# VH-VL binders against Large ribosomal subunit protein bL25 (rplY): the designs that were tried, part 36

Target 1, 192 residues: Large ribosomal subunit protein bL25 (rplY), of Marinomonas sp. (a6w1c8)
Amino acid sequence: MSLSINAVARTQEGKGASRRLRNEGLVPAVIYGGETAPVSISFKDNELLKAVGTPGFLTGLVEVTVEGKTEQVLVKALQRHPSTGAVMHMDLQRAQADKAITTRVPLSFINAAQSEGVSKQGGRLTVESKLAEVRCLPANLPEVLTVDVIKGQLDQIFHLSDVILPEGVELVSLLKGEDHDQPIARIGKSKR
Key: E = the ipSAE of ESMFold2; O = the ipSAE of OpenDDE; V2 = 0.75 times the mean of E and O plus 0.25 times the DockQ between their complexes.

## First folded at step 19 (VH-VL; framework fv_barzolvolimab)

Design J2 (from C5 with heavy chain Y33W; at its last look DockQ between E and O 0.02; V2 from the best seeds 0.00; counts 0 for: pae O 11.8 > 2, placed apart)
Fold by ESMFold2, look of step 19:
Structure J2 (fold): chain C 192 residues (1-192), chain A 125 residues (1-125), chain B 107 residues (1-107)
Amino acid sequence: as target 1 above (192 residues)
Amino acid sequence: QVQLVQSGAEVKKPGASVKLSCKASGYTFTKYWINWVRQAPGKGLEWIARINPNSGKTYYNEKFKGRATLTADKSTSTAYMQLSSLRSEDTAVYFCARDTWTYEPSGYPEYFDYWGQGTTVTVSS
Amino acid sequence: DIVMTQSPSSLSASVGDRVTITCKASQDISNYVAWYQQKPGKAPKALIYAASSLQSGVPDRFTGSGSGTDFTLTISSLQPEDFADYFCQQSYETPYTFGGGTKVEIK
């Protein structure tokens, strides 16, 4: 099942209106993109807090229901209160089934403990990138991308080109050429 | 003060080649990539290629591959572009520009933060 | 190749006017957009990067916005030194491509 949340359309916009919504326990947001005009909405703070804590909500497709109409969206931005961490505003992008989207996907590094670099050579895996930006159709959006480091040796550097890609998924950095194959992790010497 | 100073204007006949220079100052030359971009009279900008001055590695727009050659001299902090088999449609102002690319995680999208003054190349029969 | 469609191709404005220039990408390019100013006979100068971030030393009357396919450069109060050509550029995919330009003229 898809991740989902209910929202209410709003007509009041601007910084003053947004502050009043937050005082009422509502979080302002906007849905934009596609062929339709942006729609201003709000979420109940308690419902949004629960949703944000759900795995995949911030990195995957979410169904948002506004006045009985459901839209498939991606969370593109969050604004948080610097002291409390509370969500103050959200930007949501409409996903169209026939148009590629660009979004960040978590990287999962597996088998580090079993690698020779870590288990036998005194190394430790240091993750330098926890996310990778991808281009794909919405139906092909993976929840996570895997990097298998079982063959890793001490002092080895892993790059974006080491990511296991499902069919239909491209790494955005590599669309610019092989010289953009950035490091994402390394096995380095451990102090202990 | 970052500065990119380019070589002077060139007039060439069709079929000739030209080698343009771009001397960098005010920063560590090997830290940033150099891009080459051209602008035909009254027209928009067209990206040609880039070079990593530290490694010497290059990447070319396919439209120019085989005709454009980028090099860099670390000792003089100078990037070069040679364009061969010139045609009248190659008449343009050629710019070098510094690229902001970094390999750091979650880096911002790259762009060209400093540009040279441009070199006019005229190809006329 | 990604096509950057820039509009208008030219506009006439007075000092103090609010000016808006748009670029539309032929596909989703996230925030991989920069904006440049070019005065006659001079090199382009960076104004905005990452769609909305202001380049150091650029006056705050310049603002950028947008993500995905639609991008906007706004000059909130046009100054005499702002009469120039303006270009957007995508850095999402090679070959890097530029918008066709917008000439901002006096009157």
Scores: ipSAE 0.679, ipTM 0.863, lowest interface PAE 1.3, mean pLDDT 89
Fold by OpenDDE, look of step 19:
Structure J2 (fold): chain C 192 residues (1-192), chain A 125 residues (1-125), chain B 107 residues (1-107)
Amino acid sequence: as target 1 above (192 residues)
Amino acid sequence: QVQLVQSGAEVKKPGASVKLSCKASGYTFTKYWINWVRQAPGKGLEWIARINPNSGKTYYNEKFKGRATLTADKSTSTAYMQLSSLRSEDTAVYFCARDTWTYEPSGYPEYFDYWGQGTTVTVSS
Amino acid sequence: DIVMTQSPSSLSASVGDRVTITCKASQDISNYVAWYQQKPGKAPKALIYAASSLQSGVPDRFTGSGSGTDFTLTISSLQPEDFADYFCQQSYETPYTFGGGTKVEIK
């Protein structure tokens, strides 16, 4: 299930036009990808703010409706105001059902408290990576990847290879080789 | 701490080429554009070009188009500018600067928030 | 190309003085103006961005104002360390262009 948001096609392109849009309370964006030409669009800032605050919007498939036409897209880039954090621009990549996509999805670590390293040995789970890059078809895109740390011991380091992968989902880093099995969390002693 | 460290001074003859480097640290190199700006002795600042280290996309001042080539190496977080067919008027201090424009094609009002220390290029016969 | 006409090219002032530098753009560039300070032998330092936003770490005696075509950098009370060159810059479109600079000298 995809999140949905409405946008308006822009008639004018360019930096100046985008700046004018922002002054009008709109956020410029672009949809690109596939065989179709890129489309410049704008979001209402309030609507986009709400959307950005919604879990999964930045990491999952989104349905963008422009002039009655709906497209599935991924948020590939989000530019924020350096001071206020306000969204200034977004890049949206079209998702095609038959083409693999690459995107980052959140990691969820479960059973940390029940792990031997935490429950018995007094350790604490420290997360080093909250996201993982995956490659999959749009239909197989997970909302979250799970890492079960129930068997975790004190001083144990968890890696990308410990992620429970759904069917059709690959970890991009692991595709590069074993040396790219990066640490994502560890159970260590609390320094407090 | 964000830092841009540039290569050392260069002395070249007219017609030669020079390649300057700008090593970035203290931030995610691929998230920020790198600009190159020069300043001739006693003169103002002149924008040469900018590069997106992530995509490799470049924008050039037409004045330098064909002579300036920007590249970036993600593995070393280093941006490069090659300037060919050097002329005496190319004598200047060349700066790299980080741009607050992080994504194409539009952005927040961009500016150069961090600068390298500059590289002096002298072109003389 | 957008031309940024900066004035004055130089001025003499004393510590404590109010200093005003202006830049005029050849076209409407909204608020896409930055101001930089440059000391001899050093790289420019960002002072103001987006016409009126103060760069982190910059003293609040520096203020930027303006929109459209006319922009101003003001130093409310000049300090000894403020004697330097100042440049405006437009980031509205490429090629990015700078003003000609203003040298603030000690009177």
Scores: ipSAE 0.000, ipTM 0.540, lowest interface PAE 11.8, mean pLDDT 90
ESMFold2 (binder alone), look of step 19: mean pLDDT 92; pTM 0.943

Design J3 (from C5 with light chain T94N; at its last look DockQ between E and O 0.81; V2 from the best seeds 0.74)
Fold by OpenDDE, look of step 19:
Parts: sequence; C-alpha cells; structure tokens
Structure J3 (fold): chain C 192 residues (1-192), chain A 125 residues (1-125), chain B 107 residues (1-107)
Amino acid sequence: as target 1 above (192 residues)
Amino acid sequence: QVQLVQSGAEVKKPGASVKLSCKASGYTFTKYYINWVRQAPGKGLEWIARINPNSGKTYYNEKFKGRATLTADKSTSTAYMQLSSLRSEDTAVYFCARDTWTYEPSGYPEYFDYWGQGTTVTVSS
Amino acid sequence: DIVMTQSPSSLSASVGDRVTITCKASQDISNYVAWYQQKPGKAPKALIYAASSLQSGVPDRFTGSGSGTDFTLTISSLQPEDFADYFCQQSYENPYTFGGGTKVEIK
C-alpha cells in the first residue's frame, strides 16, 4: 500500500516564487513523467516533513492528490537546505503501470546473529549499503529487499548478488555486469 | 594529470583489420575501465565497448560483437581495440575514454571523465 | 537499447543567451546521465555527471537537471567558447548510448 499526501497546484514558477512559497510554509515540487505535461505543485511543509520521515516515502510509490486527482509517483529528487536540512524542493516522477521504474529500496539483513561468523567466530555484521537501486514495474516494487546472512563466515563480504530478488525486480548495478557486484556488508571482528 | 594518448590515423581497405592503441598516464591504469567510442563524420557518438584493465573483462555493444576485440597491457598502461572486417561504415574517429567506475563505490553514476584525442580510421576501396 | 532523444538537433544563439538542451530517455534511468561538450576536431569534454553534478573545472553557468526520463542541460549565459556540440549519455545499462547531439551555433 502506497503512502498518500496532498498537494496544491501552483501557477507561479521560478526562484522567486519558490522562495515565497517556502516563506509561507510551503514546499515547491514538480510532478513529471509520461505523456502528461509537468505539473507544478506545493506541499505544506509540516505535512511533507511528516511524510519524509515516514519509511517508504522516499523509496516507494506515493499517492499525491492534487485538486481531487490522485497520481502515483516516486520521489526522484529531494533538495535540502544545506544548513538546516529542510526540504526546499522535490521532483516527483509519475509511475505508469506498464513502464519500469528505477528507485532505491532498503536492504534488510537477516540472521546475522545466528550466522557462524557472528555466533561462533565472534564477528559482527557491518552494513556498507542500506539501499539498493532496482528496476521493476510499479506493481512489483518491493518495500524491502532481504539479504540472508545465515551462512556468513568471519571476514565474509556480501554483495548485491546475494540479495534475494523477488520476481520482476532487477538490481541496476548488475545490469552492467558482474564487475558491478558491489559489496553491501561484511562480517568482521570489531577492532575496538 | 590524467592523459589518454591514442595512436595515429589509419587508412584501411574493406575487409581489413585495424588495431588502435590508447596509452594511459597520470593514474592507476588498472583502477578504471577504458571505453571505446566512435564518431562517424557528421554523426553522433557510438559506444563500442569497455574493458576492465585489471581483470581483462570486456563488455561489447552487440553491434560490434565478434568484430571488436579489446585488450589491455598493464605493463605499458595501454589499451587496445582491434576492429576486424572493416567496412566503409566504420570510417570514423575512434576515441578511448576513462570510465569513472572503480572497484570502490563512488556513489555516483559512472561517466567518461577523460578522453583520448581520437584516432581517425578511414576505410576506403 | 535505451534511446536518448536529444533536442533540438541545432540551435542558434547569441552571447549572453540562455540555452536549454533536453534529453529524453526511453525508460527510467534515474540519474545515470552525463553531458559532454565537443568542439570541432576535439574529443568530447565532460560537463555534467549524475544528471546534475558539475564536472571539476567546468564553469557554473552549465547546469544539469532532471531524473528518470527527462534531462536538461542549461547554459545560463552563453559565452563565445560555448559554441560547440553537446551530447547526453546514459550509463544506466549496456550498451551505453548517446543522444543525437545538439549543435549550438552563433546567431
């Protein structure tokens, strides 16, 4: 189930207009993609803040309602204030059911404690990547990708290829070949 | 400074083969992919292939598969591209380019940050 | 293969003008887009990578934007040295593909 958020259409564009919106407690954004023209919108900053803090909002499908019309979108870009971290702008891409999307999905590492490397050999799992970029149809977009490290040994490195992929989901990095099988985690001894 | 220096112009007949070289300097040769891109007169850029100089692993555009062969010599930091069964359509400037992808995650999509000066290959009867 | 549709194929502009070049990908390629400048008889030069990151040494009048399928290269104020060909490129998957190019000519 997708998250939902309300937005308001805006007619004024440009840096000045965006600044004014932010001063009014609104966050400018744009919805684009498909055959439909881009739509400039704004979010209430408080609502957006809450949404951004919600797991899956930045990585999953989101339903945006603008003037009674609801669209499924992906957050493709988020611009933040360099000092405050406040969201200044968002790019939202329309998701079409018949078109593959590219987005980052959280990785979940399971069975680390039970692994031989951790349980018997005194290692700890260190996660190097918390997200993986995937290509899939919107309907196949997983909320999380699982990496089972139950067979993990001390000093073992886990790679993207170790991710359990659901049907219809591809890892973008691996599309270019085996050399792009990046490490995502390791079982190692803590050097404390 | 990173530099890629390519071999000189080539004139070949149809059916012949050509071997181009790309000498890299100013960085660790084995750390980065080398790509080959060509540009026919008045046309756009076309990606041919890339090689991992460290492993020797190659990736080819299917269009060139079977005709293009990439190799790399670590000792001389030189990448080579051989193109066989040359046709008039192969007349182009051929570029080698360094790929920013490395074994270490960069966090950014790879691109070609440094290019050779290009080698003109002319195929004519 | 991923098709990068670049537009326009050519444009005429004057020094000081704002120039916009667009590239549309045939599928969602996230931010796997680079932009290059090529002058006659020279090799392409990298301008933008990761759709919006400025290559070191490139003037900040060059701006890349976009994600997914629609990408834009903007020159805020065209300089005499900016008259050249420009190309977008995707590095999302093999084979890497380029846009058709845009020739920026002096008006």
Scores: ipSAE 0.806, ipTM 0.926, lowest interface PAE 0.6, mean pLDDT 93
Fold by ESMFold2, look of step 19:
Structure J3 (fold): chain C 192 residues (1-192), chain A 125 residues (1-125), chain B 107 residues (1-107)
Amino acid sequence: as target 1 above (192 residues)
Amino acid sequence: QVQLVQSGAEVKKPGASVKLSCKASGYTFTKYYINWVRQAPGKGLEWIARINPNSGKTYYNEKFKGRATLTADKSTSTAYMQLSSLRSEDTAVYFCARDTWTYEPSGYPEYFDYWGQGTTVTVSS
Amino acid sequence: DIVMTQSPSSLSASVGDRVTITCKASQDISNYVAWYQQKPGKAPKALIYAASSLQSGVPDRFTGSGSGTDFTLTISSLQPEDFADYFCQQSYENPYTFGGGTKVEIK
């Protein structure tokens, strides 16, 4: 199911206007990209709070409706209040069906407990990266990428190249070659 | 304190080669990649190649593959670029630059945070 | 190769002016953009990384913005030391490429 949220168009911009919107229970945002000019919008605080708490909203495609017109977007940036964690501003990128997008996708590490490294060699899986940045067409965007560590041994380091990739999905770091094959997890000695 | 100090200006004839040096100080040399970038007179910047000083692995812009050779000497914290079969179009200022990429999680796209002062290479008859 | 199209190629401005420089990438490069300042006869100096993050020691009158394909460097109030060339650079994929540059001249 696609995630959706309603927004209201706005014409006022800048720090003063953004502060006034937040005082009125609205969160400023911008939709950019594609063939059309950027559109300034706002979300109701309570609706945005619920949406942000919904799995997939921050990492997947979202339908945003502005005055009856719907656009498919990705959340590209969030600005949060450093003390309260409240969303202060949001940047949204239009997703065009024929243009590749770049976004972060969750990593799921499976079978660690069954591996020899963990079950027999006294190791524990330490996850160093929970997300991986991908390039793909919108239709190919996976909800999650899997790393199967069933064959993991003590002291083994898993890298981006160990990620199971669906067809049409590339890891952005690896577009720069093997010297960018970043570690994402390791099996190290268990702490007691 | 990070500093990249490059070798002095070179004047070469067409067909010759040149070897430029870039001595690093103020950081752990093997932790960061070194890139080479050139700037022809009145022109923009052109990326040539990068080297991982720890492994010696290199990546070249295809335009320079076969003519540029990058090496690094860990004991002297010095990166080198040799450019062979020089021609007048190779007249430029050549910079080395430190790449912010590390294998540690950072969350930031890499960029060149420190640059050498540049070495002018002039190729003329 | 990813083409970084930078504009304008030059501009004349006075101290105190607001200056805006743009780069357009030929494809989505997320926030893999840095901005550099280069004074005559000198090496480039990093100003902005990750499209919008300010390099340490750089005055906050420099602002970077954008994501995807469209990026902007803004100098909110031009100072005498800001007359220089400015370049954007992508680090999304090999080969790394630079914009053609913008020369900011004193008016």
Scores: ipSAE 0.620, ipTM 0.828, lowest interface PAE 1.5, mean pLDDT 89
ESMFold2 (binder alone), look of step 19: mean pLDDT 92; pTM 0.942

Design J4 (from C5 with light chain N31R; at its last look DockQ between E and O 0.78; V2 from the best seeds 0.73)
Fold by ESMFold2, look of step 19:
Structure J4 (fold): chain C 192 residues (1-192), chain A 125 residues (1-125), chain B 107 residues (1-107)
Amino acid sequence: as target 1 above (192 residues)
Amino acid sequence: QVQLVQSGAEVKKPGASVKLSCKASGYTFTKYYINWVRQAPGKGLEWIARINPNSGKTYYNEKFKGRATLTADKSTSTAYMQLSSLRSEDTAVYFCARDTWTYEPSGYPEYFDYWGQGTTVTVSS
Amino acid sequence: DIVMTQSPSSLSASVGDRVTITCKASQDISRYVAWYQQKPGKAPKALIYAASSLQSGVPDRFTGSGSGTDFTLTISSLQPEDFADYFCQQSYETPYTFGGGTKVEIK
């Protein structure tokens, strides 16, 4: 169920070469990290546009195939044209099976409607963070992290420590101590 | 101008304790963590601990837990570090530094934006 | 503990030279890197935070780059006041750790 996309190796680099590639309907990118040298590649714009619209592509592991060889990567940076939204460049980091990775994972808040705060106390769930930064080995990377707010009360604030964590997954903010336990959502009174 | 002013140099014998001070000015003392970092002769920088001056909560590098004690006095905007059971390898310049951590969503990793001038502690017989 | 491996340990340069200093983290630390300058007898001064963001009041000849494990500080045209020691530091996980330093000396 891994997401996949094909790419073509490129030897031309720099701003002039990148503009020419984009004029040909190609998006330049770089794969870096690990023990091997960076590799310059390009994607077809239409294929990349479909891929970035697919859930999990920008937040999960992606298999990139270059000339028949595949690598697992994470999207680390994305440059978009300000007016069109077109992807202009991507930075991709290699994921090595025995090396921990750091990436953002979507949060899914469940059971808000059934909570007392929402169902009986006139509250509404306000999501303040839709992503959480995690550390894990590539094999342990979840597609989504769940926050169960079933026990939520009016005026309750949910924090990173309320996130349900699979084995092998750590929240990066909490690697610095419990007082880095930032808010991610709250149940507040609807004022309208 | 944010400023951290540290206490003067200390000469101590092995086994003694030392208490260093770091007086903050130019900002709201309770809004930022204070970290302590040392630099031994010929060695790099070593993080010791941090304190949240608002709550008094502390976090220690495990190498110093049990010997280092951080406190803060809100009324004087002063952070303190006490280091006990001094050894010759504790000879170093000790710095306090302000941490930029905020609870607000900013997306910027914390770092030490302002440092005190340092206090030299010499441990010798 | 996260090890920050900094290189070179020293270098000699002339005014106007381009200087590049690297740090490699022992694990992926995203952008949780800062760079400091330290002159003899003085406290460190922040130059770069979040791997690539320039600290207020620091000249734009200082540039930070990198993410993940590999980070670079570049001084595009070295000035007389830039002869100093330079350190990287990670803020990803306690204990916070520093690179071993790079002494930039006049040739």
Scores: ipSAE 0.672, ipTM 0.851, lowest interface PAE 1.3, mean pLDDT 88
Fold by OpenDDE, look of step 19:
Formats: sequence, structure tokens, C-alpha cells
Structure J4 (fold): chain C 192 residues (1-192), chain A 125 residues (1-125), chain B 107 residues (1-107)
Amino acid sequence: as target 1 above (192 residues)
Amino acid sequence: QVQLVQSGAEVKKPGASVKLSCKASGYTFTKYYINWVRQAPGKGLEWIARINPNSGKTYYNEKFKGRATLTADKSTSTAYMQLSSLRSEDTAVYFCARDTWTYEPSGYPEYFDYWGQGTTVTVSS
Amino acid sequence: DIVMTQSPSSLSASVGDRVTITCKASQDISRYVAWYQQKPGKAPKALIYAASSLQSGVPDRFTGSGSGTDFTLTISSLQPEDFADYFCQQSYETPYTFGGGTKVEIK
């Protein structure tokens, strides 16, 4: 499942043009990647705000429609206003069906309450990482990666290698070696 | 100040072996990867291998697998690379470089922030 | 292995010129790109990491940009000390690979 959002092509580029757009309630962005030339676009700020607040928009495939043409893209960069946090600009990378993409995917930890470490030993699950960077083809991009902690013991640390990987999905960190198997969660004693 | 000081130039015959050293200072030696990269005359950079000085775990470019051997001495903060079965094509400047990846949790992406001065290895008949 | 295609292989420029070097990755490597400067007879020096982060001590005339497959190193105003070779590198996966290099020479 991909999210969808509408955009408008823009002809004017540069810092000045971008400022003008923002003043008009628009957010400038660029679509790039593949063999096609980059396309400068703008979003309505209210629509983009809603989109950004939608789970999966920043981490998953997005369908951007520009003047009737729809493209699948990934949000690769998001520039925010330093004080207000408002989105000022976005970089969108085209997703090609036959080309592997790299993006971050949310982690979901399941069965924590039922784990021995929590249910019997009085522990609590602490999540240290909520996202994991993956490599996969666009068609294989999961919405979420699952970590089953049902067998978790007190003081147990879960790592990226504990993530249940769907077919065709790789964890980027692990591509660099086993030393990069980073901790992502822990069952520990509650300090309260 | 972080420094990597490499051993001196080597001249070897084909089929011989060479062992290069890289002495690290100015930081905790066991905390960072040490990488080895070479550069043939007039050519680009080629990654050979890396070692975790703490664990001793090594990672090799398949191109060099079986010929390159990395080791590290914690007591002297020195990394070593041995390259065997030398060929004329192995003639190059060999660099050691520190990887910003740390054994402890660190930010990504990693890169080579400090380099040794290089060691010239010449393989000739 | 990930191929880093660097261009141009060489360029001539004058002091004060804007210089742009590009590196294209054979696959989406996110921001796992570093740029290095190498002068004759010397070791490479780190300039940019994480595609756009400036290494400590490096002048801000050096800028890195890009994400995914297309990366750029820009020198906004070339200085005499900037005539050197430049290399991109990916740290996305092992084996780490470098671009072919770009020689920036005096026009």
C-alpha cells in the first residue's frame, strides 16, 4: 500500500522562488532519480502537513501525481524550519520496479507483555530503535518490520538480527558485517 | 591528535609475502575499525580489508581473500596487514585508515576520517 | 559490488572557479557516501561524510549533496590549495568501493 498526494509542477527555481512558494502556502520539492530529468514540484502545505503526519509517508512508497502523471517515490530528505518545524522542502526519489531502494521502515515489537521477562520476571520492554534501514525492491517494501519478543527474558537485548525479515528485504546495517548488529530493544527492570 | 604511522617502503619479488604495520595513537585503539586501502600507480583507491581491533574480527574484499591477513596488537596499538603470493599487480601504495565506526554505539554513515601516510610496496622480478 | 562512477576524470579550472564533481552509485545507497581529497604523494584526506556533512577542519567552500544514487561534491570557489585528486566512496556495504577519481588541475 502506498500513500498518495497531489503536486503541481513549477518552473521557477532557486531560493527566492522557494520563499515565494512558501509564502503562498506551498512547499517546494524535487522529484529525481532514474533516467528521467529531475522535476520541480510544489505541494499545498496543508495537504503535505496531513501527509507527513500519516504513518508511512516518510518511510514508504508514495504516489505523487503531477498534472495527471503518477510516480512512485520515496521521501529522501525533509527540510524543516528550525524554529517552527514546518516543512520547507522535500527531496523525492523515484522508485523503479527493478531497482533496489534503501529506506527506513518502522519496527513493531509484539508479544512483550506475554514474554517471560515481562510477565513473570517483572521486566519492561524498552525500545531503543523505532526504525530500521532496509534494502529491497519497491514491490517488496514492507510497511512495518516485526520483532517478536515473546521469548524475551529479563535483561535480554534484542538486535537487528532478531527482526523478522520478509522475502527480498535486507537490513542495511548487517550488510556491513555482524558487528553492525545493533541493539534495538531491551527487557529490563522497571526503575519505578 | 589522532595519528596512524605506517612502516617503511618494501621491495619484494613475485611470490613473496609482505607484512605492513600501522601504529595508531591519539585515541582508543580498540574502539575503531582499521581499514586497509591500496592505490596502484596512476589508479584509484581499492579497499582491501578491515579489522575490529577489539574483537579481532576481520572483513575482506573477496579479491584479496586468502592472500591478505589482518591482525591487531592491542598492547602496541598496531594493526598489521600481511599480503602473500605477491604479484606485479600488487605494486601500490598501501594505506591504513581509521573507520569512524565504533564498537560502541555511534552514528551513521561511517567513513575513513584518518589515514596513514602510506607504504609503498614494489613487486618486481 | 557497488560501482561508483565518478565524473569527470579530470578537469581544468582557475582559482575562483566553481567546481562540480559527480558520483553515481550503481544502486540506492542512501547517504553512505564520503568524499576525499588527495594531493600528490599524500594520503587521502576526508572532506565530506554522510553525503553532505563537512569534516571538521574542512573549509565550507566544500559542499556535498545527494542521496540515493547521485552525489555531488562542489567547490564554490577554487583555491590554490584545492588542486588535487578527489574521490568518492561508498560505505553502504562491503566491499567498500571508490570512484575512479577526479583530477582538478590548473587551467
Scores: ipSAE 0.755, ipTM 0.891, lowest interface PAE 0.7, mean pLDDT 93
ESMFold2 (binder alone), look of step 19: mean pLDDT 92; pTM 0.937

Design J5 (from C5 with light chain A50Y; at its last look DockQ between E and O 0.57; V2 from the best seeds 0.57)
Fold by ESMFold2, look of step 19:
Structure J5 (fold): chain C 192 residues (1-192), chain A 125 residues (1-125), chain B 107 residues (1-107)
Amino acid sequence: as target 1 above (192 residues)
Amino acid sequence: QVQLVQSGAEVKKPGASVKLSCKASGYTFTKYYINWVRQAPGKGLEWIARINPNSGKTYYNEKFKGRATLTADKSTSTAYMQLSSLRSEDTAVYFCARDTWTYEPSGYPEYFDYWGQGTTVTVSS
Amino acid sequence: DIVMTQSPSSLSASVGDRVTITCKASQDISNYVAWYQQKPGKAPKALIYYASSLQSGVPDRFTGSGSGTDFTLTISSLQPEDFADYFCQQSYETPYTFGGGTKVEIK
C-alpha cells in the first residue's frame, strides 16, 4: 500500500525559479511538518503524472526519496494550471504511521435518483458540503466518504452523522460534540 | 456593539449553589453559542460548558457534568449557569463568552470573540 | 484531553522589542488555535484566530503562525499597552483547553 516516488532537492527557490523548473519539465514541491525544517524539492513531470493517476497517491501515505533519504508524506495541496490541468505545485506534509493526521476528504452521495424523495416525491438532492474534515492514522485515510441517501424523503436533511465511516476514521466536527452535527445535504423541491 | 454583561460577585458557603447570569446585547442572541469559562486566582482558564440559546441544547465538560446546569432565556437575551455542591476549589472568576461557530458548514472557525466582564465567586466558610 | 504547552511562562521585555510566544499541542489540531490577551482584573481579548487570522481591531504588530502542533504568537514591536498575559486555546476537540499562559512584563 506504500507508494514511492523520487525527487531532487532544489537550492534555488522563489516564483522565478519555480517557473523555470516547470519549463524544464519539473514540478516544484515542498515537504513540511514534523520536527524538521521544510525542504524544497522537485518531481519529474512524467513521473508525477503517473503517480497522481495511481490509486492512493493523493489520499494515502507516500514514500518520497530525496538524495537517498526517504520520508513518508501526505499530499496536502495540489495546484493545477486552470486551462491545462497540469500540476504546477505540490505541498506535502510529513506523516508518521503512528500519528493521527487531519485533512479534508470528499463526500460522495449515492442513490439519490433511486430515493423516494427524488424519484416519487418531486425532490432534488442539494449538496451543501463537498468535503468533510477527518482525523485518522495515515493508513486509514479514505479516498472518499460515502453518504447513502437511498432512504431519503422529501424535505429530509442529511448531517455529518449520516456519513459512512471506515474503521479508524473520525469526523473532526463531531469531536467538538454532538451539537456540531452540521447539515451536509438535503432533498427539497427544485428552486425557481 | 456586542456586549456581555454578567451578574455581580457572589460569596457562598461550601455545599451551596450559585446561579450566574450573562446578558447579551448588540447581536442576535439566538445565532451564537454561549460558553462558560472559569479562572481560579493566579491560575489558567478552564472551559466548563456551552449552550445553544436557540434550542436550549447544552454540552458540558465531563469534569462539570452533574454540577453545572446551563439555561438561556430568549426573551431577555440572557444565559445562566448554575453550579451546585460548591467547594473551595470552585472559587474563581467565571466568564461567559460568545462562540463564533455557526451551524452552517461555511461558518467561522471556533473561538471566543467576545467575553463578559467576569463574576467572582468566593466559596468559604 | 489535548494539552496545550505554552512557552515561556514569563518574560521581561522593553518597548520596541520583538516578542515570541509558542504553544505546542499534544496532537495535530489543524489550525484550530486562538490567542488571547488578558490584563489583570479584565476579561480576555481575542487577538488571533484560526492560527493566523487577525481579530478585527487588533494592531497588525500581532501575528500568528503555525499549523498542526506548533503555533507561535509574535509581537513585532512591543508597545506599552502590550504588557499583559497571553494564552493560546485549542478548539479542535472538547473539552476546549488553554495554554498555561505567558506573562509579558516591563523590563
Scores: ipSAE 0.654, ipTM 0.848, lowest interface PAE 1.2, mean pLDDT 88
Fold by OpenDDE, look of step 19:
Structure J5 (fold): chain C 192 residues (1-192), chain A 125 residues (1-125), chain B 107 residues (1-107)
Amino acid sequence: as target 1 above (192 residues)
Amino acid sequence: QVQLVQSGAEVKKPGASVKLSCKASGYTFTKYYINWVRQAPGKGLEWIARINPNSGKTYYNEKFKGRATLTADKSTSTAYMQLSSLRSEDTAVYFCARDTWTYEPSGYPEYFDYWGQGTTVTVSS
Amino acid sequence: DIVMTQSPSSLSASVGDRVTITCKASQDISNYVAWYQQKPGKAPKALIYYASSLQSGVPDRFTGSGSGTDFTLTISSLQPEDFADYFCQQSYETPYTFGGGTKVEIK
């Protein structure tokens, strides 16, 4: 259930060409990765805006259709205008079924209200990290990672290691060692 | 200024052990990993291991596991690497390097921002 | 282990030349790439970290780019002091691994 978006191939490169595209209501992008040469493309700004606003577009697999050819890609970089926030450029990495990908996936914290720290001890869940970087094959890419905080106590800190990992999914931080088990949330008393 | 000063050159016979030192200064010693990297003559860089000077936790390249031992002395801000069962292939310049990773949540992506001057270890019969 | 394939192994260039060195990772390593410069008899010096971030004190003629598997170090205008060996490194996972190196020689 990957998102889909249409693009048009472009031949003109460089800063000037990109500016012209943007003035025409288009957003330049590049698809790269794998054994195939990079392809310069452009999106309609209105379509891209809608896509970017769609959950999963920036974190999941996207199907990009260029001149009738569809490719699965990941959004690897998004350049925004510093003042307007408009998308100025996008880097898209091809996803290959047999090659592991690295991308950030949203974290979902469940059962906070029912946790002892919240329900009995008057705590509140504070989320410190909303995304986690994962390594997996494209087919194993989750839409969301779940953290069950049902057993959470007051003043408890949750870490990346508390994330429920689906099969074939690894947390990149933890691949670096146990010292990289970063906090992602905590149950604490709300500051009055 | 951050500095890593390593011990002097070593000449060893095969089968012997060598212990290198890396004295850190100019920063909080316990805040950053210390890595050890070697470079054989005419070859590239090879990562050996890293240590958390605060916790003493060590991470080894499997290639060196069992032969390399990292330690750290907080009192002197000195990291040590012992390499045992030396072979001719162990002839190299050995570097210590500071890792930018810290225990704090706001850590930067890992890279080696400061290096020792290197210690030449020669293993010959 | 992640393999970092660096190319070319050596190149000859003149002062003022644009120099490009590439490093290809055996898997998607996001932006966890650093570049180092090493002069003869000296320790490596950090140039770029996290693929494109310039190390403090490094001239801006050095630029890093790339993400995923393909990374590039570019020297926009080679200076006399830039003749050295260059290495890429991945910090995606242990064991950390380096590229084979590129020797930039004077033409």
Scores: ipSAE 0.491, ipTM 0.818, lowest interface PAE 1.1, mean pLDDT 92
ESMFold2 (binder alone), look of step 19: mean pLDDT 91; pTM 0.934

